VH-VL binders against q9umr5. Designs and how they scored, part 48

Target 1, 268 residues: q9umr5
Amino acid sequence: SYKPVIVVHGLFDSSYSFRHLLEYINETHPGTVVTVLDLFDGRESLRPLWEQVQGFREAVVPIMAKAPQGVHLICYSQGGLVCRALLSVMDDHNVDSFISLSSPQMGQYGDTDYLKWLFPTSMRSNLYRICYSPWGQEFSICNYWHDPHHDDLYLNASSFLALINGERDHPNATVWRKNFLRVGHLVLIGGPDDGVITPWQSSFFGFYDANETVLEMEEQLVYLRDSFGLKTLLARGAIVRCPMAGISHTAWHSNRTLYETCIEPWLS

## First folded at step 19 (VH-VL)

Design xg7
Fold by OpenDDE, fold request of step 20:
Structure xg7 (fold): chain C 268 residues (1-268), chain A 123 residues (1-123), chain B 106 residues (1-106)
Amino acid sequence: as target 1 above (268 residues)
Amino acid sequence: QVQLVQSGAEVKKPGESLKVSCKASGYTFTSYYMHWVRQAPGQGLEWMGIINPSGDDTDYAQKFQGRVTMTRDTSTSTVYMELSSLRSEDTAVYYCARVGVPYSDYPWGFDYWGQGTLVTVSS
Amino acid sequence: SYVLTQPSSVSVAPGQTATISCGGHNIGDKDVHWYQQRPGQSPVLVIYEDSNRPSGIPERFSGSNSGNTATLTISGTQAMDEADYYCQVWDSRTYVFGGGTKLTVL
């Protein structure tokens, strides 16, 4: 028997977005109970990420309770951050594989058409004025906006990413780290041709320095300080990196080769 | 501004195939899904299918499964819809229509439409 | 299959309020979009997600959706509003359009 799979969608998505993934799982792992959580769909995906975390938590708790042997999480784009937060706040989760599918795990700092659509008069260079304001933090996209040129504002105003990263001190940092470390494997998936995640290395916890030079995971302070457990996970062989070129952002959940190479091996 | 410009009217015979093009401009072509909708003379609107920004994923209405093929060319910012085994009932104006939100196949409204392409199927 | 029901025609005098209904089973749980199609023209999105107006659409256009009926309301109807109006929803991986309503401005 296969462990249940829980799928969490990204910005402006729904369960429909994962129709191919469901097909692939059914074909290669017949009998697998797959639940795509239809919460915060469409425009509702703009709600604060902590609100989303709470909603998704309520949905996954019953599923986990019925699967004592464990479950797998597949979390796409923004959903990857929701899932990481879920695993941080849940002291009793039983997640075997956490598959982060093209997620901006270290934040987002790019001029995408998401930004153009939501803030037509703003560029990434001035979005800090909005995102690091109290009302800006009421939008999910601002919860993981990471401006490398305004690190002080990020550290002080980011109400989500800075906290789950342990970049800002908070009373739950130690407990969240402990909870997150319960995960069996962290599978990081992304690639250079994504076109949305910026930089694409964010899916692997890489990110810009103050000169917009991309540094790898091992050079990040969150890793060096092991603020939420990345260094510990890597040391025990629990981190899997699966980069793939030639895949655009909207194809990560529908590409068969990607599924077979990066997702399927972790659904046993 | 966003513009969707479609190919010209066509006359076809039963059994032939049609291929309509839709050239997009005024926005990032590779960021938006595209729909195709048709309208028979004096009738309502009928959804045909959707194609993702990269062109490697499509979803067609069940009625057209096996007969319709949607493709896109990034280099020319053009989406194509091909319908084979034409029948007289396929006589219609065919529209391309953009999804209203980038990078999403959520059922958003269709915010921009092409001018339409009349295809007449007659023996 | 899911079906949307619209009246075939609605007539209104200039300056009066036009109301076009779109009936569907539990349609209130769906996002309803409305399109305007003038004779010989392409459809134009006038209401999205039940009650939102795209940029450029006059404020006299409004929408609501509850129970089994979605409604498009045009206040202060003008001659240019004479057109066919279609409601639209998503159901079972397909998009469904209403039969359309011809609005005549007397």
Scores: ipSAE 0.927, ipTM 0.960, lowest interface PAE 0.5, mean pLDDT 97
Fold by ESMFold2, fold request of step 20:
Structure xg7 (fold): chain C 268 residues (1-268), chain A 123 residues (1-123), chain B 106 residues (1-106)
Amino acid sequence: as target 1 above (268 residues)
Amino acid sequence: QVQLVQSGAEVKKPGESLKVSCKASGYTFTSYYMHWVRQAPGQGLEWMGIINPSGDDTDYAQKFQGRVTMTRDTSTSTVYMELSSLRSEDTAVYYCARVGVPYSDYPWGFDYWGQGTLVTVSS
Amino acid sequence: SYVLTQPSSVSVAPGQTATISCGGHNIGDKDVHWYQQRPGQSPVLVIYEDSNRPSGIPERFSGSNSGNTATLTISGTQAMDEADYYCQVWDSRTYVFGGGTKLTVL
């Protein structure tokens, strides 16, 4: 029998976005209970990520309780950050596979059409002025905005990403790391043709240094210090990297080859 | 400025196929989903389906499943809608329409519309 | 499947307030979009998500949605507002449009 699957959507999405993914799961794993959570849909996806984490936590508790053998998470884009925070704050989660589908796990620094739509007078070089303010942190995209040229402002102002990464000290850091480490597998999916996640290696815990040179996961301070458990997970063989070229940001959940290669094997 | 320019009017016979083009300009073509909506003469609006121009994925209204195919050509920033096995009740103005939010198939309102293409099906 | 009901026509004197209803089961739980269509032209979005006005739409256009009825309201109605008006929702993986209301300004 297959473990239940919980799907968490990204910015400006709803459960409709996963219609093809649901078809793929039904074809390969018939009888699997799949729940796509319709919370914070559309414009509501701009609400602060901690607010979203609390709402999703309330929704997943009964699903996890009905499945003592464990559940899987498939979390897309912004949703992957919501899910990583869930794994940290829930001392009672029973997640086996956490499948991070092109998520900005180390943050975002892209001049995307999202940025042009939300902040038409801003560019990536000056968005820190908005995002690294108390008002800016009330918007989800600013909760994971990471300007590599203003890292001191990021570390001081981030209400979300710097905390779940253990980049800024806080009283829950040890407990969050312990909770995160109870996950069975962390499956990282993304690729160079995504076009939104910037740098695309953020989906694999890579990110820019101050010169916009991409440092891979193993070169990041959060990995080297094992601040939230990445080094420990890798040493256990619990991190799976599944990069795939040729997939744009909106196509990750509707590409059958991607599903068969990177997702299907982890839906025990 | 955002522009959606459709191909010209057509006259078809029952049993034939129609194919309408919609050329986009003034924005990043692959960042926005495209929809098709039709309107029979003197009648209301009817949604036909959606296409993701950055990939191959489509979703069609049940009424048109099996008869409609939507495609795109990213090199010309153009989407196409093809409707097969035409009947006289397929006489309509066909519109392409775009939502205002990028990277989203959420059911937004349609902010931008093509000028419409009249297709007449008569013997 | 899900049905939206609109009156076939509404008549109003210039300067008066026009109201156009859109009936549907629990429509208050859905986002309602409204379009204006002048004869021979493409639809134009005039209200989105129940009550929000796109840039460039006159302030006299407003919307509300509760219970089983969504309403488009045009205050200070002008001759140029004479058009067909359609409501739209999303239900069961499809967009559904109302049948349309012809607004006549006498």
Scores: ipSAE 0.859, ipTM 0.924, lowest interface PAE 0.8, mean pLDDT 95
Fold by OpenDDE, fold request of step 20:
Structure xg7 (fold): chain C 268 residues (1-268), chain A 123 residues (1-123), chain B 106 residues (1-106)
Amino acid sequence: as target 1 above (268 residues)
Amino acid sequence: QVQLVQSGAEVKKPGESLKVSCKASGYTFTSYYMHWVRQAPGQGLEWMGIINPSGDDTDYAQKFQGRVTMTRDTSTSTVYMELSSLRSEDTAVYYCARVGVPYSDYPWGFDYWGQGTLVTVSS
Amino acid sequence: SYVLTQPSSVSVAPGQTATISCGGHNIGDKDVHWYQQRPGQSPVLVIYEDSNRPSGIPERFSGSNSGNTATLTISGTQAMDEADYYCQVWDSRTYVFGGGTKLTVL
């Protein structure tokens, strides 16, 4: 039998967003128990990510308990960060494959229509004024806002991304790293035509330096310091990178080719 | 500034197909889902379906499954709705309507509507 | 199929408060949107997610939703408010509209 699959949605999503993914899994892996978690849907997805992590944790714990052989985790967009944090705080998770589906794993720094909608008077260049404020950090999108031009503010004010990345020292860093390293495989999916994740390499733990030059995962301090286990995972062959062009952000969970190429192989 | 401009009224015969266009402007076309809703004369609103920003994903109301096709052309910022095998009951004003939140097919309100396209199906 | 029930018509004098109900099973657990449609015009979103007003919608428009009834309230009703009003919800992968309420301003 196939291991259960747990799906975590992104910003402004619901279980409805993954109707095709569910269909594909059922078709290619019949009998798979797929749970698309309908938590923090819609506007509720704006709630602080740590709150979401707690909620999703409560939902996945019983699923994992019933699946001693392990589970697969598919996490889309913002959900990918939720899942990474989830795996960091859970010392007893049994995730075989963690599939990060077009997630801003190293943060977001782009003028997307999300920002225009949420903060119509702000651009990415000045959003730090909002996102790195106490009230800004009450919104999920600010929890992974990563301004490369205001690294000091990011490191000091980011209540989520900087912590799960181990970029800011905290007492749980060692334990979180240990927990995250329990994952069997980290499958990173994203692509240059996403249009939302900025830079798109963030889905592969790449990100801007101070000059907005995109550096790859292996050039990131979090990798070099192995602050949350990326270097270790890579060394043991546990990281899979699956870039795909021609996929827009809202199509990652519905594209059949993407599923067959990047997702399906890891649902055994 | 957001505008949805639809194609003009049409007269069709039973068995034919209609294709209504909806040209969007004043916002990022590729960021928002689009709905189609119709309204028969003197009747209420009826949801037909939704198309995602890229045009690669659609979901249609059960009533129209197999008969409706929604597409979009990014180069012209236009969404299309085609309804085949027309019947007299398909006489209605057809509306395109934008989802109120970008990149989301969550059941948000439809914040902008086209002016509507009257399609009359008559033998 | 999920059904939304609205009164066919509501009448109010200018300056009075109009109340339009939208009934549905456990509708309070759903997000209700309201649309205004003046004669010969396209629908206009006047309330989203139960109680929020889009930009440009007068403050006299308000909404609530609990139990089995959502309510659109128009205080200080004006002649320009005469229109059909539709409630809307999502259910089982489909969008459902109420039958509409014709608001007449006397």
Scores: ipSAE 0.926, ipTM 0.959, lowest interface PAE 0.5, mean pLDDT 97

Design xg7
Fold by OpenDDE, look of step 19:
Structure xg7 (fold): chain C 268 residues (1-268), chain A 123 residues (1-123), chain B 106 residues (1-106)
Amino acid sequence: as target 1 above (268 residues)
Amino acid sequence: QVQLVQSGAEVKKPGESLKVSCKASGYTFTSYYMHWVRQAPGQGLEWMGIINPSGDDTDYAQKFQGRVTMTRDTSTSTVYMELSSLRSEDTAVYYCARVGVPYSDYPWGFDYWGQGTLVTVSS
Amino acid sequence: SYVLTQPSSVSVAPGQTATISCGGHNIGDKDVHWYQQRPGQSPVLVIYEDSNRPSGIPERFSGSNSGNTATLTISGTQAMDEADYYCQVWDSRTYVFGGGTKLTVL
């Protein structure tokens, strides 16, 4: 039998967003128990990510308990960060495949219509003033805002991304790394035509340097220091990178070709 | 300012097809979902379907399944709605309406509407 | 199918408070949106997510939602508020509109 699949949505989403994914899984892997977690939907997805992590944890624990052979996680956009944190704080998770679907795993630094909607008249170059404030960190979007021009502020003010990355020292860093390394495979999915994740390479743990040059995963300090286990995972062949062009951000969970190429192979 | 400008009124015969256009301006066309809603004369509003920003994903009301097709052209910032096998009951004003939040098909309110397109179906 | 029930008509004198109800089973668990439609015009969003006003909508418009009833309230009603008002929810992958309420300002 197929392992259960748990789906975590992104910013401003709900279970409705994954209607095609459910269809594809049901068609190609009949009998699979798929649970799309309908938590923190819509505007509630703006709540602090640690709060979301706790909520999702409460939801997945019973599912994992009923699946001793393991489960798969499909986590879309902001949900990918929630899932990564979830796997970091859970010392008893049984996740086989963690599929990160177009997630800003290394953070976000781009002018998107999300920003225009949430912070009118603000540009990415000035958002650090909001996001790295105490009240800014009460919004999920700011929890993974990564301004390459204000690294000091990021490292000191980021209450989420900097911690799960192990970029800021904290007492749980070693344990979180150990927990995250329990994952069987880390499947990273994204592409150049996404239009929202900025830079798009963030879905593969790439990101801007101080000159806004995009560096790859292997050039990142978190990799070089193996701060949360990326280097270890890569070394044991547990990281899968699946880039795909021609897919916009809102189409990653509804594209059949993408599903067959990047998602289906890791559902067992 | 956000504007949705629809094509002009049409008269159709039963069995024919209609195709209404909705040209968007004043915002990033490729960031917002679009709905179509119709209103028969003297009646209320009826939801027809939704199309995603890229145009490669749609969801239609059960009533119109197999008969409605929604498309969009990014190069012209235009959304289209085609309804086939027309009948007299399809006489209505058809509206395009934008979702109020970018990149989301969550059931938000429709914050901007086109001016409407009257389609009359009569033999 | 999910059904929203509105009164067919409501009348109010200028300056008085108009109240339009929208009934639905456990509607309090849903997000309710309200639209205003003046004669010969397109609908306009006046309340979203139960109680929020879009920019440009007068403060005299307010909304609430609990139990089985959502309510649109217009305080200090003006002649320009005369219109049809529709409530809207999402249910079972479809958007449902109420039958509409004709608000007459006497």
Scores: ipSAE 0.891, ipTM 0.943, lowest interface PAE 0.6, mean pLDDT 96
Fold by ESMFold2, fold request of step 20:
Structure xg7 (fold): chain C 268 residues (1-268), chain A 123 residues (1-123), chain B 106 residues (1-106)
Amino acid sequence: as target 1 above (268 residues)
Amino acid sequence: QVQLVQSGAEVKKPGESLKVSCKASGYTFTSYYMHWVRQAPGQGLEWMGIINPSGDDTDYAQKFQGRVTMTRDTSTSTVYMELSSLRSEDTAVYYCARVGVPYSDYPWGFDYWGQGTLVTVSS
Amino acid sequence: SYVLTQPSSVSVAPGQTATISCGGHNIGDKDVHWYQQRPGQSPVLVIYEDSNRPSGIPERFSGSNSGNTATLTISGTQAMDEADYYCQVWDSRTYVFGGGTKLTVL
C-alpha cells in the first residue's frame, strides 16, 4: 500500500487549490491516504511563518504516528518553506519524499501582484524598508523576502529564512541540520514560466547575487558551507531536480504532465 | 479602473448553446481567477464555476457538469462561458465576477462584476 | 446540500436599524460575504469575511457571524439602501448564496 501524503498549501490558498492533484493521486495510486491541511487558509496565510510551522507541526504529528513506514510531503509555494522548517524542527519526522512544488526556497525578490496587493506603494527595490523591520516580519511574505542588494539587513532582520538556511547563528542549528537530513528524498520542482517566484531558480535553491546574476544551488554559500545539509543530501543522491517550462505559478498542482513526470514517481 | 465588459444579450432556442464573453481591463488578466454566476428572472444568485486564466484549470458547480465549458484568451484578456443543451430554465442574467486577491482560488467575496448578459431561452 | 436561509423581506423606517439574517448549520465556522443588488444592477460586495467593509461602503453597514446565524446590520437606514441583499458562503467546493432579502425603506 502507498505511504500517506500530506499537502501544505501556499499564500492565499486552501485545500481547494489541490482538487486536481488529489484526483491525479487517486487515479495512479488508489487507496493512498491524502490529507490536504486546511490551516492558515486564505488571509491567515499571511501570519508569521513560525506560527504556521507550529500549527502544521501539531497537525502532522498524529498522521506521521499512524504511518510508521513514513509519509510524503507535497508542499506548494510558501508551503514549501513551512515544510522545510517542519523537517528541521521535528526530531522524529518520518518523511520519505519532500516534494517542493515551485517554492521560494532561497527567498523571493519579485515585483508581483502579491506585492501590489499587500504593499501598494512599494516596489521590490524599496520593500526592504518594510520587510526588514519588526512590524514587517509579522507578515509571511516578509519572512522569506530576500533582497540581494541589502544582504546585511536580510541577515540581521529575517526571523525565518535566514534561520532555516543557517545563515545566522542560533543554538539549534546542529539539531535542525540533523533532522533535515533524515528526509529520504528532496524533490525540487519549478520552471522559468512560473511568473511569481523570482528568480524562478529559488525553487531549486538558486538565487541572485548582488548584481542580480543567478547563482545555482552549488554556487550558494549555504550549499558550500553545508549549513543545513544540502551538500550532504546531494552527495547522498537524494536530491531530485525536475524543472518544467510552460507552467504558471497557479498551475503546478493542476498539470497532469507535471504530476506524471515530477511527482508520481516519488509517491511510493 | 478594473472593468469587466460582457457580450450582449442573446435569444436562444432549446437545445442550442450560448457563449458569453467577459473582457477584462485595468489589471493583469492572468493574476486573478474569474467566476461565473447566473440569476434567473425573479430569483437569487447561482454560482456556475471558476477558471484560472493563467492555465487550463477549471471547476464547475455539480449542477452544470457536462454542460458548461469555460475558456480564456490571454491575448485579448477575455474569458468565455459556454452552456450547451439549453432549456427554458436556463433563461437568466449571466455575470462574470472577479475576486480581489491575486493568484488565489480561495473562496473570497467577488469585488468586481460584469454588467450581466441576459440570455433568453424560449420554449 | 448546504442551505442558507434568509427572510424574504425586511421593512424599516428611515433612520432605523435594519437587521438581515442568514441562517446555516455552523455558519459561524465559515466566512460570510454580503452583496447588495439594486434593481437592474449587478451585485455589489458590502461585507466580506463576516464583518469587513470594502472601500467605499458606508460605516453604517456592519456584519457579524456566530453559531448558526450571520447578520448584516444597516444602521441609520436610508432610502438608497432599498435593495435585495444576499449572503454567500463556500461549502463542499461550491459557493452557496442565500435566497435574498428585499429591504424596503418606508
Scores: ipSAE 0.860, ipTM 0.922, lowest interface PAE 0.7, mean pLDDT 95
Fold by ESMFold2, look of step 19:
Structure xg7 (fold): chain C 268 residues (1-268), chain A 123 residues (1-123), chain B 106 residues (1-106)
Amino acid sequence: as target 1 above (268 residues)
Amino acid sequence: QVQLVQSGAEVKKPGESLKVSCKASGYTFTSYYMHWVRQAPGQGLEWMGIINPSGDDTDYAQKFQGRVTMTRDTSTSTVYMELSSLRSEDTAVYYCARVGVPYSDYPWGFDYWGQGTLVTVSS
Amino acid sequence: SYVLTQPSSVSVAPGQTATISCGGHNIGDKDVHWYQQRPGQSPVLVIYEDSNRPSGIPERFSGSNSGNTATLTISGTQAMDEADYYCQVWDSRTYVFGGGTKLTVL
């Protein structure tokens, strides 16, 4: 008997995006109840991430309640940030494996076709003017925009990422950390050929310093201060890092070798 | 300027295979999924399938499963659609089409179309 | 399988309003896209997601979708609007097109 699996999609996605992943799970873990949440599909994925977190929370509660032995989360791209917020805000989550599939966990600082589509006259160097405004924070992509050259603006303006990272003081920091630490395993997946997540090491809680040098997870202040539990999880042996080269951003959920290597072992 | 340019018209016999090319320009080829749609003479439009040009991912309409194969060549920004075991009812204009949203296989509308390739299957 | 039903033809006088229906079970729960196809040409997207007009499409084109019927409306119809019109939805992992409506401007 396998634990239920809940799948949370990314920007401009729907449940259709995970058709191959569903096939892989069915082949290796037959009888597993898999729910791909079809909330905030397509254009609705641009809604504020806290709004998405609330909606996804309402959807996962009955699934978790029916599975007292626990559930697994597979959360892709932007969806990995939604899931991390869920783990922090839910006092009653029973997540065993949180599988973060190429998610911008420490933020995004890249000139991607997403940003060209949304802001065709902007570049990563000036997007902070839009994203770190009240209007900008109404868009999901700006909720995890992380400009390493305007850290003071990020810390003051971020309505989502700075809070779930414990980078800005808030009254729930202690309880969010406690809730997050109830997860069984944190499985981090990503790779250098993703082409969208920038830096790609954001999927492993790495990020740029002010010189655009990538500092790995263990060099980040949020890790060193253990602000939301990363240091505690690593010491517990609960963090799994599964990097894989040669996979583009849209292929993480449709690559069988990646599934067999990085996902399958964690779906007990 | 997004442009999709298809290969020229073909005449085929029943039992043969057709292979139509669609060369993309004016955008980042690997950022956008490609679709194929056909139209029999005097008939409506029929969706055939989708390909992710940045990977090996395809999905085909059930009617064409086992007969259709979509491939791509990223070095030439070209998608190919091959249909095997041709019948007279496969006579149609074949279109490649793209959605305007990057990195997405969500069922958006098709706002970019190739000029079409007429394939005639006759005995 | 899911079926979209369109009238075979609609005739309208120049300057008048044309309406083209697209019938489907619970189509109001789906996103509906509309295409114009002039003779010998590729389809052109004129309405997406029920009621949105792509850049470059004249404002006289509009759309609505509720219940079991989606509608394409062309106000102030011009001779250049004479074409075939197709509705489209996504259902059961496939795109489904309506049979098409020939709009004649007399």
Scores: ipSAE 0.814, ipTM 0.903, lowest interface PAE 1.0, mean pLDDT 94

